# VHH binders against Bifunctional D-cysteine desulfhydrase/1-aminocyclopropane-1-carboxylate deaminase, mitochondrial (DCD), part 19

Target 1, 364 residues: Bifunctional D-cysteine desulfhydrase/1-aminocyclopropane-1-carboxylate deaminase, mitochondrial (DCD), of Arabidopsis thaliana (Mouse-ear cress) (f4hyf3)
Amino acid sequence: SPPSWASHLRPLPSHTFSLAHLPTPIHRWNLPGLPNGTELWIKRDDFTGMELSGNKVRKLEFLMAEAVDQHADTVITIGGIQSNHCRATATASNYLNLNSHLILRTSKLLADEDPGLVGNLLVERLVGANVHLISKEEYSSIGSEALTNALKEKLEKEGKKPYVIPVGGSNSLGTWGYIEAAREIEEQLNYRPDDLKFDDIVVACGSGGTIAGISLGSWLGALKAKVHAFSVCDDPDYFYDFVQGLLDGLHAGVNSRDIVNIHNAKGKGYAMNTSEELEFVKKVASSTGVILDPVYSGKAAYGLINEITKDPKCWEGRKILFIHTGGLLGLYDKVDQMASLMGNWSRMDVSESVPRKDGVGKMF
Key: E = the ipSAE of ESMFold2; O = the ipSAE of OpenDDE; V2 = 0.75 times the mean of E and O plus 0.25 times the DockQ between their complexes.

## First folded at step 4 (VHH)

Design H5 (framework vhh_brivekimig_d4; at its last look DockQ between E and O 0.01; V2 from the best seeds 0.00; counts 0 for: pae E 20.8 > 2, grease 26.4 > 24.2, SAP .674 > .668, placed apart)
Fold by ESMFold2-Fast, scan of step 4:
Structure H5 (fold): chain B 364 residues (1-364), chain A 127 residues (1-127)
Amino acid sequence: as target 1 above (364 residues)
Amino acid sequence: EVQLVESGGGVVQPGGSLRLSCAASGFTFSKYAMSWVRQAPGKGPEWVSSISGSGGDTLYADSVKGRFTISRDNSKNTLYLQMNSLRPEDTALYYCAKGPSYYDYWSGYRPSYFDYSSQGTLVTVSS
């Protein structure tokens, strides 16, 4: 059932799948350089499971249930070449024995070559997803809705029963994923022996459903934390309008600008990184052991630290919950760009070692 | 406590048949998709077949399609795999697995993600 504070939203979900490993942990995250009394905590949605999945599986629990309720045998979705959503959808489809079709926008000029096996592409191709490659120009000129509808019509003519999931799983039904995440955080805090309460919740914004859900849940529920979303594509005004559409679709009766603060963390653009962003990811990994993905959580954390640096007094004494949305496979897409940052190797000096008398040893 | 107990394995010659059974307990059997998974000697697990909670939808790996039939009896909480035209490459330890839980949102309860295969049942196809 919905949380009592969300029972007036419409439509309400009928069924869900248990795809994610929940609850995910909340723990202290010790980044250096925070203002006096500022605490940073992390919600490990990178631990939700489903082959390195993060935030998208929470949405898919509701969207896949609707697909099954409608007797679909096939799922269609769309995204960029390193989309975490497309990888999560392919994996969930395999778990549920549904065929998956992914429309992927190439990062290359032409869509005429095999896109390869880097990052999310390897997982998608290993689990048997059908990859349909398109160019950036085709994506921008035709649009995601027309592209998914064209594929849907083609598959229907072939006797399939397709269900379309929009980019990022970000529609009103998918928004319930992070409405439920807000309840989960409430329950985790209630079970603690201390009186931990967060002043702020921070998360990356790629498609809008995650920020819509968590901000609505924080606003309506007991959390009452200020939600800060760091956009990794488009601009904040675009996302205020998009989130408003999701809220209106839920009949929430709330204005997006009242419940979430959207900050621009796009940098060079979607899925592109500045050297400073990649250096930050390396520094976070070396100092805390937490590995952020460079496309979403890395940009959001970098953006948060920049906001704190601009106005430290605003953040003094605050308790901040950062949501790690997963997506580690995006790091592997950055290997060549990060090579210059990684100098920590050497040939082992074995000159003073004592060799084995028999010269025989196990290889691994 | 979820329990899955496989049975029906044995030694058969090529071209023979076996019927595997999986007795399930500790959960509402009819609400969960169920699967058969096998592990051949020296290899990783390979998915074989799945069936929806109602039994209305079935799926098969290409390697067994047309030879194996998955079925269930929800009144007996039992999953079956009818294996025909067995080949030496079908030699494996066969496990049944509870798939992701499909559940009523209004139940006020969220089931576990996956529940495990137990010790399995051995199928050997040889002379």
Scores: ipSAE 0.359, ipTM 0.745, lowest interface PAE 1.9, mean pLDDT 87
Fold by ESMFold2, look of step 6:
Structure H5 (fold): chain B 364 residues (1-364), chain A 127 residues (1-127)
Amino acid sequence: as target 1 above (364 residues)
Amino acid sequence: EVQLVESGGGVVQPGGSLRLSCAASGFTFSKYAMSWVRQAPGKGPEWVSSISGSGGDTLYADSVKGRFTISRDNSKNTLYLQMNSLRPEDTALYYCAKGPSYYDYWSGYRPSYFDYSSQGTLVTVSS
């Protein structure tokens, strides 16, 4: 079942669920201003679904299969208040008749208040996920592992059988989601009538599992593309070490620094945007119709364009595959910051409402 | 502190072979890329070759590609350069250098600085 070039990795997943809509398209992405001969292509992992959409569902296909195999009745996970991973997990849990518990970090001011229904929260609360708020200070002090273990212990005492999924679904098992994505890309290229071959793969780095999987798959498989990850949180050195842990957990025998180049793209920090980043997201949308999430794919694409602008000669003639990791629902958390960038609107000019000949209008 | 000690140089005829070694200490050797740099008399330093921390990725200057092979033994903290088909133009002092812990897509593993305080190992190719 695994790709032949990954059959030596251990442990091998025995089961998956088909949760994502696959394969996702690969097509040209005609951003203006690229160096001579440079081609930008996009892998539309934002199309893996709607409520399940994004890179997270590929990981959940493996993680949820393990949860069911362990006879779990409940899934626990953790993330920021607008976590795409938590939303996808809540949805997938309902699909599989599992209860979900989400530990969501937010500002201290908001942790004692109704969190509202913006973006990802609407989906989570609509499907009936159990939402547990914590402050960013509590998260920093206690840590994600201790927080999820505490909830796990509480639920076990209540007679439940919880399965814990780490931040972003990023453990060695979840890494298989993007190992398989590398096989999918190989197959898509093999079916083409041309000899399309990518020199580079570009992806956002949030929690590390996606870049571990795609980097390893490119390294071991036929793609052999150089992988650039754009870190939207924490420093690149942290992610090299985190990815190494995932690779070691697969017994891959490779050094993370050999298979991926991690760039700092966090800007003002996780989930915070500069005005330049939001202007870029607006420009990409208006010029190409591709909507980038400002927290992940937007920061990664902005980071890529900055690297190209810094040294355009190094990028001449290269074919680049950008992996769009989704996250559209999170855009709704940025509407106030983006308001000044949006186009105008007008009241439509219409002829006066024409009443019926007898002067009496009816409802609709 | 970081310490790099080169050895294995000598005098050989054109077409001959030598194997250089670089003993490393004072840092986690397997974490960092390593490079060989050479300096001929009266010339500036010339980058020769680099190898990733794991040994899985190598890069060579065009002038040595196909003739030189860089390798490392992370269990012995040792970097190697196998030099075959030597030419008089290869005559130089050879230094090893600690490179970055990351792969830079444009410059690869090439170091941003060289330690000129080390002795290096002299390779002389003459008949």
Scores: ipSAE 0.000, ipTM 0.137, lowest interface PAE 20.8, mean pLDDT 85
Fold by OpenDDE, look of step 6:
Structure H5 (fold): chain B 364 residues (1-364), chain A 127 residues (1-127)
Amino acid sequence: as target 1 above (364 residues)
Amino acid sequence: EVQLVESGGGVVQPGGSLRLSCAASGFTFSKYAMSWVRQAPGKGPEWVSSISGSGGDTLYADSVKGRFTISRDNSKNTLYLQMNSLRPEDTALYYCAKGPSYYDYWSGYRPSYFDYSSQGTLVTVSS
């Protein structure tokens, strides 16, 4: 059943699958340089699974249920070449014995080449997803919806029953993923012996479904935290409109501009990183042990730190919940760019005076 | 076995021109994009240019845009790089590579691992 504070939304989901490992933990995140009294916490939605890791599986619990209810035998979705959504979708499909087709956007010249086996591609191809490469130009000129529909029609002609999941699983149904996440956070806070209350929630925005759900949940529920979204592509205005569409689709009666603050954090562009961003990701990893993906959570966290730096007084004494949306596998696509940041290896220098005896070391 | 053999390198004065060639064998040349990559002494590999299998699409690094032209003759299984207005900073070992090794506009610079079947050709620009 939906949260009590969301029971008025329509339509209500009829079914869900349990796919994600929930609840994900919340713990302190000791980033250096925070203002006095500011507490940063992190919701580890990267722990929703291994192959399913990230924020997308929350949406897929609803979307896959609808697919099954519609007697689909095939799932179609679309995203970037290292889309976490596509990877999660492919895996979830196999969990439910569904075929998957992934339209993956890449550069023009790469669209005709083997996409390789880096990061999310390894998982996708391992689980047997059908990968369809499309160029950026084609994607830009044709559009996500038209592309998925074209593939749907093709598969239907082949006798398949495809279910299309939009980019990032971001539709009104998928929005329930993070409406439920809001409830989950409430429950976690209620369980604590302390009176922890968050003033702010911070999350990356790539397609809009996550921020739509968490902001609506925060607004309607007991969290009442100000939600800060950091867009990693396009622009804030686009996402305000997009999120509004999702809210309207749920008949929420809420204005997106009232419930979420969207910041531009795309930097150079989607999945492109500056040296400063990568250095930040490295620094966060080294200082806290939390691995941020450079595409989403890395940019959001970097954006947050920049906002804090601009006006530290505004953030003093506030309690902030950062939602880690996963994406670790995508980091492998950045290894070349990050190589110069990695230098902490050496050949172990063992003194000759150290005793050596055959058979002392056991190996499997 | 994929074989790539570069030629055309040499010593040239600043402002001069060179034309590099790459003879390809061991695969259907016209079906694959090709790239030029260079490596200067003490530096990592740098993508220079890429061209689609058909030759209809070309990409260039910003550092060489307007000065270099990549082309191919599929009938001869040969890749070319016309280098004009050469600068000292263009000094490098130039490699021909099968497939794309270029900056992805969505994912950033991709210094992909090269098929090092090629020996490269040395270009030296000096006064």
Scores: ipSAE 0.025, ipTM 0.328, lowest interface PAE 6.3, mean pLDDT 90
ESMFold2 (binder alone), look of step 6: mean pLDDT 80; pTM 0.821

Design H6 (framework vhh_brivekimig_d4)
Fold by ESMFold2-Fast, scan of step 4:
Structure H6 (fold): chain B 364 residues (1-364), chain A 125 residues (1-125)
Amino acid sequence: as target 1 above (364 residues)
Amino acid sequence: EVQLVESGGGVVQPGGSLRLSCAASGFTFSSYAMSWVRQAPGKGPEWVSSISGSGSDTLYADSVKGRFTISRDNSKNTLYLQMNSLRPEDTALYYCARGRTYYDFWSGYTEFDYSSQGTLVTVSS
């Protein structure tokens, strides 16, 4: 059943599939350089499972349940070539014995060629997803809804029963993933022996469903934290409007601008990185052991640190929960850009070493 | 004052069952999550299971999932742990604790704010 504070929302989901490893941990996250009294904590949604799926599997627990209830045998979704959502959808589809079809947008030069096996593409192709390439220009001119509907019609003519999941799983039903995550955080805090309460919740915004869910849950429920979303594509005004559409679809009766603060963190643009962003990801990894993905969580964390640096007095004494949305496979797409940052290797000096007396070693 | 009193421990053969109880007094029982924590001979404390104040949500350590069931009766201010398919490695002192304990990535363990005296469970032939 839904949380009591969300029982007025419509539609109410009938059930979910248990796909994610929940609850995910909340722990202290000690980044250097924070103002006095400022505490940073992290919610490890990178640990939700499903091949490093992060935030997307929470939405898929609701969306896949609807797909199966409608007797679908096939799932269609759409995204960029680095889409964590598409990888998570392909993996979840395989677990539920459903065929998956992924419409992936890429550069014009790559649209007519095999896209390769880097990062998310390797996982998608290994689990048997059907990959359909389009150019970014085709995506922009036709639109995701028309593209997914065209593929749906084609598959229906082949005798299949497709279910369409929108970009990032971000529709009203998918928004329930992070409404439920807000309840999970409430439960984790209520179970603690201390009285820990967060002033702020920080998360990356790519498609809008995650920020819509967590902000609505924080607003309606007991968390009452200020939600800060760092957009990695488009602009904040676009997402205020998009989130409002999701809230209206839920009959929530709230204004998006009242429940979430959206900051621009896209830098060079979607899936592109500045050198400073990649250096930040490396420093976070070496200092804390937490590996951020450079496309979503890395930009959100970098944006947060920049906001704190601009006005440290404003952040003094605050307790901040950062949601790590996963996406480690996106880091492998950045190998060439990060090569100059990775100097921690050497050829082992064996000049003082003597071969074994028997002349025979083993590799294990 | 806050007080937790355990009962139900004992000696059982492998494959057997035991039911532990914890009677709580001195606080509003239904307002607090409750946990079971165990400490095996020569080892540190291990979190076993937690239940929310309302009883609607439960959580289990992987080592006991499917074998142990945590429950509570708020009208009687009592916490329970039903232990089935007991194994020699389940031998430990079992503690009732107010609050939630769970493993986190950095600390490996979160402390509870109040604990009981413990009850001994021995699984041997």
Scores: ipSAE 0.000, ipTM 0.112, lowest interface PAE 22.5, mean pLDDT 85

Design H7 (framework vhh_brivekimig_d4)
Fold by ESMFold2-Fast, scan of step 4:
Structure H7 (fold): chain B 364 residues (1-364), chain A 125 residues (1-125)
Amino acid sequence: as target 1 above (364 residues)
Amino acid sequence: EVQLVESGGGVVQPGGSLRLSCAASGFTFSKYAMSWVRQAPGKGPEWVSSISGSGGSTLYADSVKGRFTISRDNSKNTLYLQMNSLRPEDTALYYCAKGPSLYDYWSGYTEYDYSSQGTLVTVSS
């Protein structure tokens, strides 16, 4: 059943799957350079699974349930070549014995070639997803709705029963994933022996469903934290309007600009990184053991630190919960850009003075 | 119409073994995950185990891990549950179910297409 504070929303979900490993942990995250009394905590939604890792599986618990309830045998979704959503959808489809078809956007020069097996692509191809490449120019001129509908019609003519999941799983039903995440956070805080309460919740925004859900849950429920979303593509005005569409679809009766603060963290653009962003990801990893993905959580964390640096007085004494949305596999797309940052290797010195005895070391 | 017919239940002593079977018809068996769900006297339904359509993946409730083995024969449209090292707490009606673990959002209970008949397993001295 929904939380009592969300019982007025429509439509209400009927079913869900247990796909994610929940609850995910909340713990202290000690980044250097924070203002006096500022506490940073992290919600580990990167721990929702391995092949399902990240924020998307929370949405898929509802979307895949609707697909199965409608007797679909096939799932279609769409995203960029670095899409964590497409990887999670392919994996969830395999778990549920559904065929998956992924429309992946890439550069015009690469659309006619095998996209390779790096990161998310390896997982998608291993679990049996059908990959359909399109160029960025084709995506721009046709649009995601027309592209997914064209593939849907083709598969229906072949006797399949496709269910379409929009970009990032970001529709009204998918928004319930992070409405439930808000309840989960409330329960985790309630089980603590202390009275920990967050002033702020910070998360990356790529498609809008995650920020819509967590901000609505925080607004309606007990969390009452200010939600800050750092957009990694498009612009904040686009997302205020998009989130408003999701809220209207839920009959929530609230304005997006009242419940979430959207900051631009796009930098060089979607899936592109400045050297400063990559250096920040390396510094966070070496200092805390937390590996951020450079496309989503890395940009959001970098953006948060920049906001704190601009006005440290506004952040003094605040307790901030950062949601890590996963994306470790996407880091492998950045190997070439990060190679110059990684000098910590050497050939082990095994001088002739080190005693040797044949057969002492067993390999197998 | 989906039809599932369970068999193989009976009375067995603690530490004993039983093999349950489920004959499926009315759908393309190999394309759907299948599950075993049990209901002990006076209690709600409890999910026991699931197997993918191909048989390549299996999942088990913590209470039965290492003791029960789920399997299927797609050529015969038949689902199996091999139950070893049976305990008194395994006493229940066992139901064969079409589909993965799908939860009703309102009640929190798993919803499946399953036979109302079930097969009774009694573990007693």
Scores: ipSAE 0.018, ipTM 0.468, lowest interface PAE 7.4, mean pLDDT 87

Design H8 (framework vhh_7z1x_3)
Fold by ESMFold2-Fast, scan of step 4:
Structure H8 (fold): chain B 364 residues (1-364), chain A 125 residues (1-125)
Amino acid sequence: as target 1 above (364 residues)
Amino acid sequence: QVQLVETGGGLVQPGGSLRLSCTASGFTFSTYAMNWVRQAPGKGLEWLSGISGSGGSTSYADSVKGRFTISRDNAKNTLYLQMNSLQPDDTAVYFCARGRPYYDYWSGYEEFDYWGQGTQVTVSS
């Protein structure tokens, strides 16, 4: 059954696919400089899979089930050129023997060129997704709904049966992915021998479905943690309104401003990084072994640390769960910007070494 | 159109073995959980065994656990039930049934949306 605290929501999902590796682990995350008594923990949703890695597969478990139930043979979705959602959708489609079509927005200058194979693009093209490039200007003027509908009509005329997934999988059905994640966290805490309880849950906000689901689940269920979302694009007011639309679509009867706190972590803008953000990602990787993606989880974690630094007394004694939403392949889009930060190399000094007596021509 | 066709039933001695097959058509077989259900004369439906779409997970009713083995060949669109150590109480019509794509909110065999016609298995005393 759905959780008892969510049984009044409409529509109720009837079925899902088991795509993700669940439950994902929860463990301590020891970042230096936290206030006295503040504990930071991490929920490893980057471990939901390899090619399916991240938060998006939780939504796709519901959305792909609806696609198959409707007898679709093709899936259409849309996003930015390094969209984790599009990569996960392409992989899930292949796993389920569905054709995938991805509408990817890029700069006007690059829309007429082969987009290449960097990061998420490599996975998408390897699994056989059909990539359709659009400029940012075309995306802005036409809109994602009209663009996906135009492709849907074209494919229907070719005899296909397409199912459309919106940007980021963020519709009312996709929101159930993180409603269910809230139950999973509650069950993980209940199965522990200790009495661990989180005061705060922190997560990045890109499209809105993840924050809508986890905040609603925390509000209605036993978690009762304050949910903090760090937006990496648009602005907080946009997301309060968008999340409200998702909550209304679920007949949840709650106000988005009551259940989630949305902070602006956009920095230079969507998919762009300050040097401080990239240095933070490097520091986290070297000190904890956790590799954050610079676009989503990296900005959210950086934003959280800045909030704590501004008022450390307010965070004393609190237990915080950070949700790592994956997106590691997006790091490859940042290689040029991070090159100056990577000084950990040297030419091995072999000047005092004794050459092997028989060493000519022996590589291995 | 979705079709499920069972074969392999018949008369068998107590302690004997039978292998049932179910050939599926009209849908992407590998995306659906599949199940075996039986109905003995004058009794209701009894769920016996289920297998996930990939074949990675199986489950069994206590009445058949250790005696029956469910398997599938997705390349051939075929579901199997290997029945060993058959007992007179195993006499029934055996049905192949399609589960919905993985479900976790509703339980039981009432979620099966397509059924085969059934194949008779008789275990003589």
Scores: ipSAE 0.000, ipTM 0.125, lowest interface PAE 20.4, mean pLDDT 85

Design H9 (framework vhh_7z1x_3)
Fold by ESMFold2-Fast, scan of step 4:
Structure H9 (fold): chain B 364 residues (1-364), chain A 125 residues (1-125)
Amino acid sequence: as target 1 above (364 residues)
Amino acid sequence: QVQLVETGGGLVQPGGSLRLSCTASGFTFSTYAMNWVRQAPGKGLEWLSGISSSGGYTSYADSVKGRFTISRDNAKNTLYLQMNSLQPDDTAVYFCAKGRTYYDYLTGYSEFDYWGQGTQVTVSS
């Protein structure tokens, strides 16, 4: 059932699946260089499960339920070549015995070659998703709605019953995923003996559904934390308007600008990285053991640290919850760009002083 | 005629184990999701676990996660519930239910087409 503070929202979801491994952990995250009394905590939505999931499975619990409720046997979605959403949708489809079709926008000028098996694409192809490659020009000139509708019509002619999920799963129904995440965080905090309360919640913004859900939940519920979203594509004004559309679709009666603060963390653009962003990801991994993805969580965390550095006195004494949205397979798309940062290897010194077994070797 | 018949219930001591079976007939078992639901004395129905038609997806209520395991043998038209580390509050009538692949959000239960008649599990010292 919905949280009591969200029971007035319309429409209410009819059905859901239990796909994610919930609740995900909340723990202290000790980044160096924080101001006096500033505490950083992390919500491990990279641990939601479902074959390397992240934030998207929370939305898919509701979207896949609607697909099944509509008697779909096939799911269509669309995204960039390294889309975490497309990977999560392909995996969820297999778990639910549904066929998946992914329209993927290549980073190349032409969509004429096999896109390969890097990162999310390997998982998608391993689970048997049908990959339909398009160029950037085709995406921009035709648009995601027309592309998904064209594929839907083709599959219907083949006797299938497709259900279309929009980019990132970001519609009003998908927003319920992070409305529920807000309730989960409330329950985790209530369970604690130390009465921990967060002043701020920080998360990456790629398609808008995650930030719409968590900000609405924080606003309506007991969390009452200021939500900061770091956009990794488009511009903050675009997302204020987009989130407003989601809130209006829920009849929430709130303004997006009142419930979330959207910061530009786009850098070089969607799925592209500055050297400083990648250096930051390496530093975080080496100092804390937390591995951020370079496209979403890495840019959001980098943006947060830049905001703190710009105004350290305003962050003194604050408790911040950072939501790790997963997407670690994105690192494999950055191997060449990160190679110069990875100097920590050597040939083991196996001098004559190291004992050897008189010709008897082991392969493993 | 659709039939679901539960077996394997009985009296067990706290910390013990039981394996429940549900034999299905009258429909193509391999094409439908299956569920286990219980009703404790004086209480309402509690959904415990669900399994997809292929067995590729399973889900569990928080009260039984880590202790109970749902499985199925489509060749034998049989659904199983392996119950470990049983506690006195697991005492209930256990029902096998033919359901759909999704769960009702407002009620928290899977939508069910058919139910078995139940098997009694009593956990006491």
Scores: ipSAE 0.183, ipTM 0.598, lowest interface PAE 4.0, mean pLDDT 86

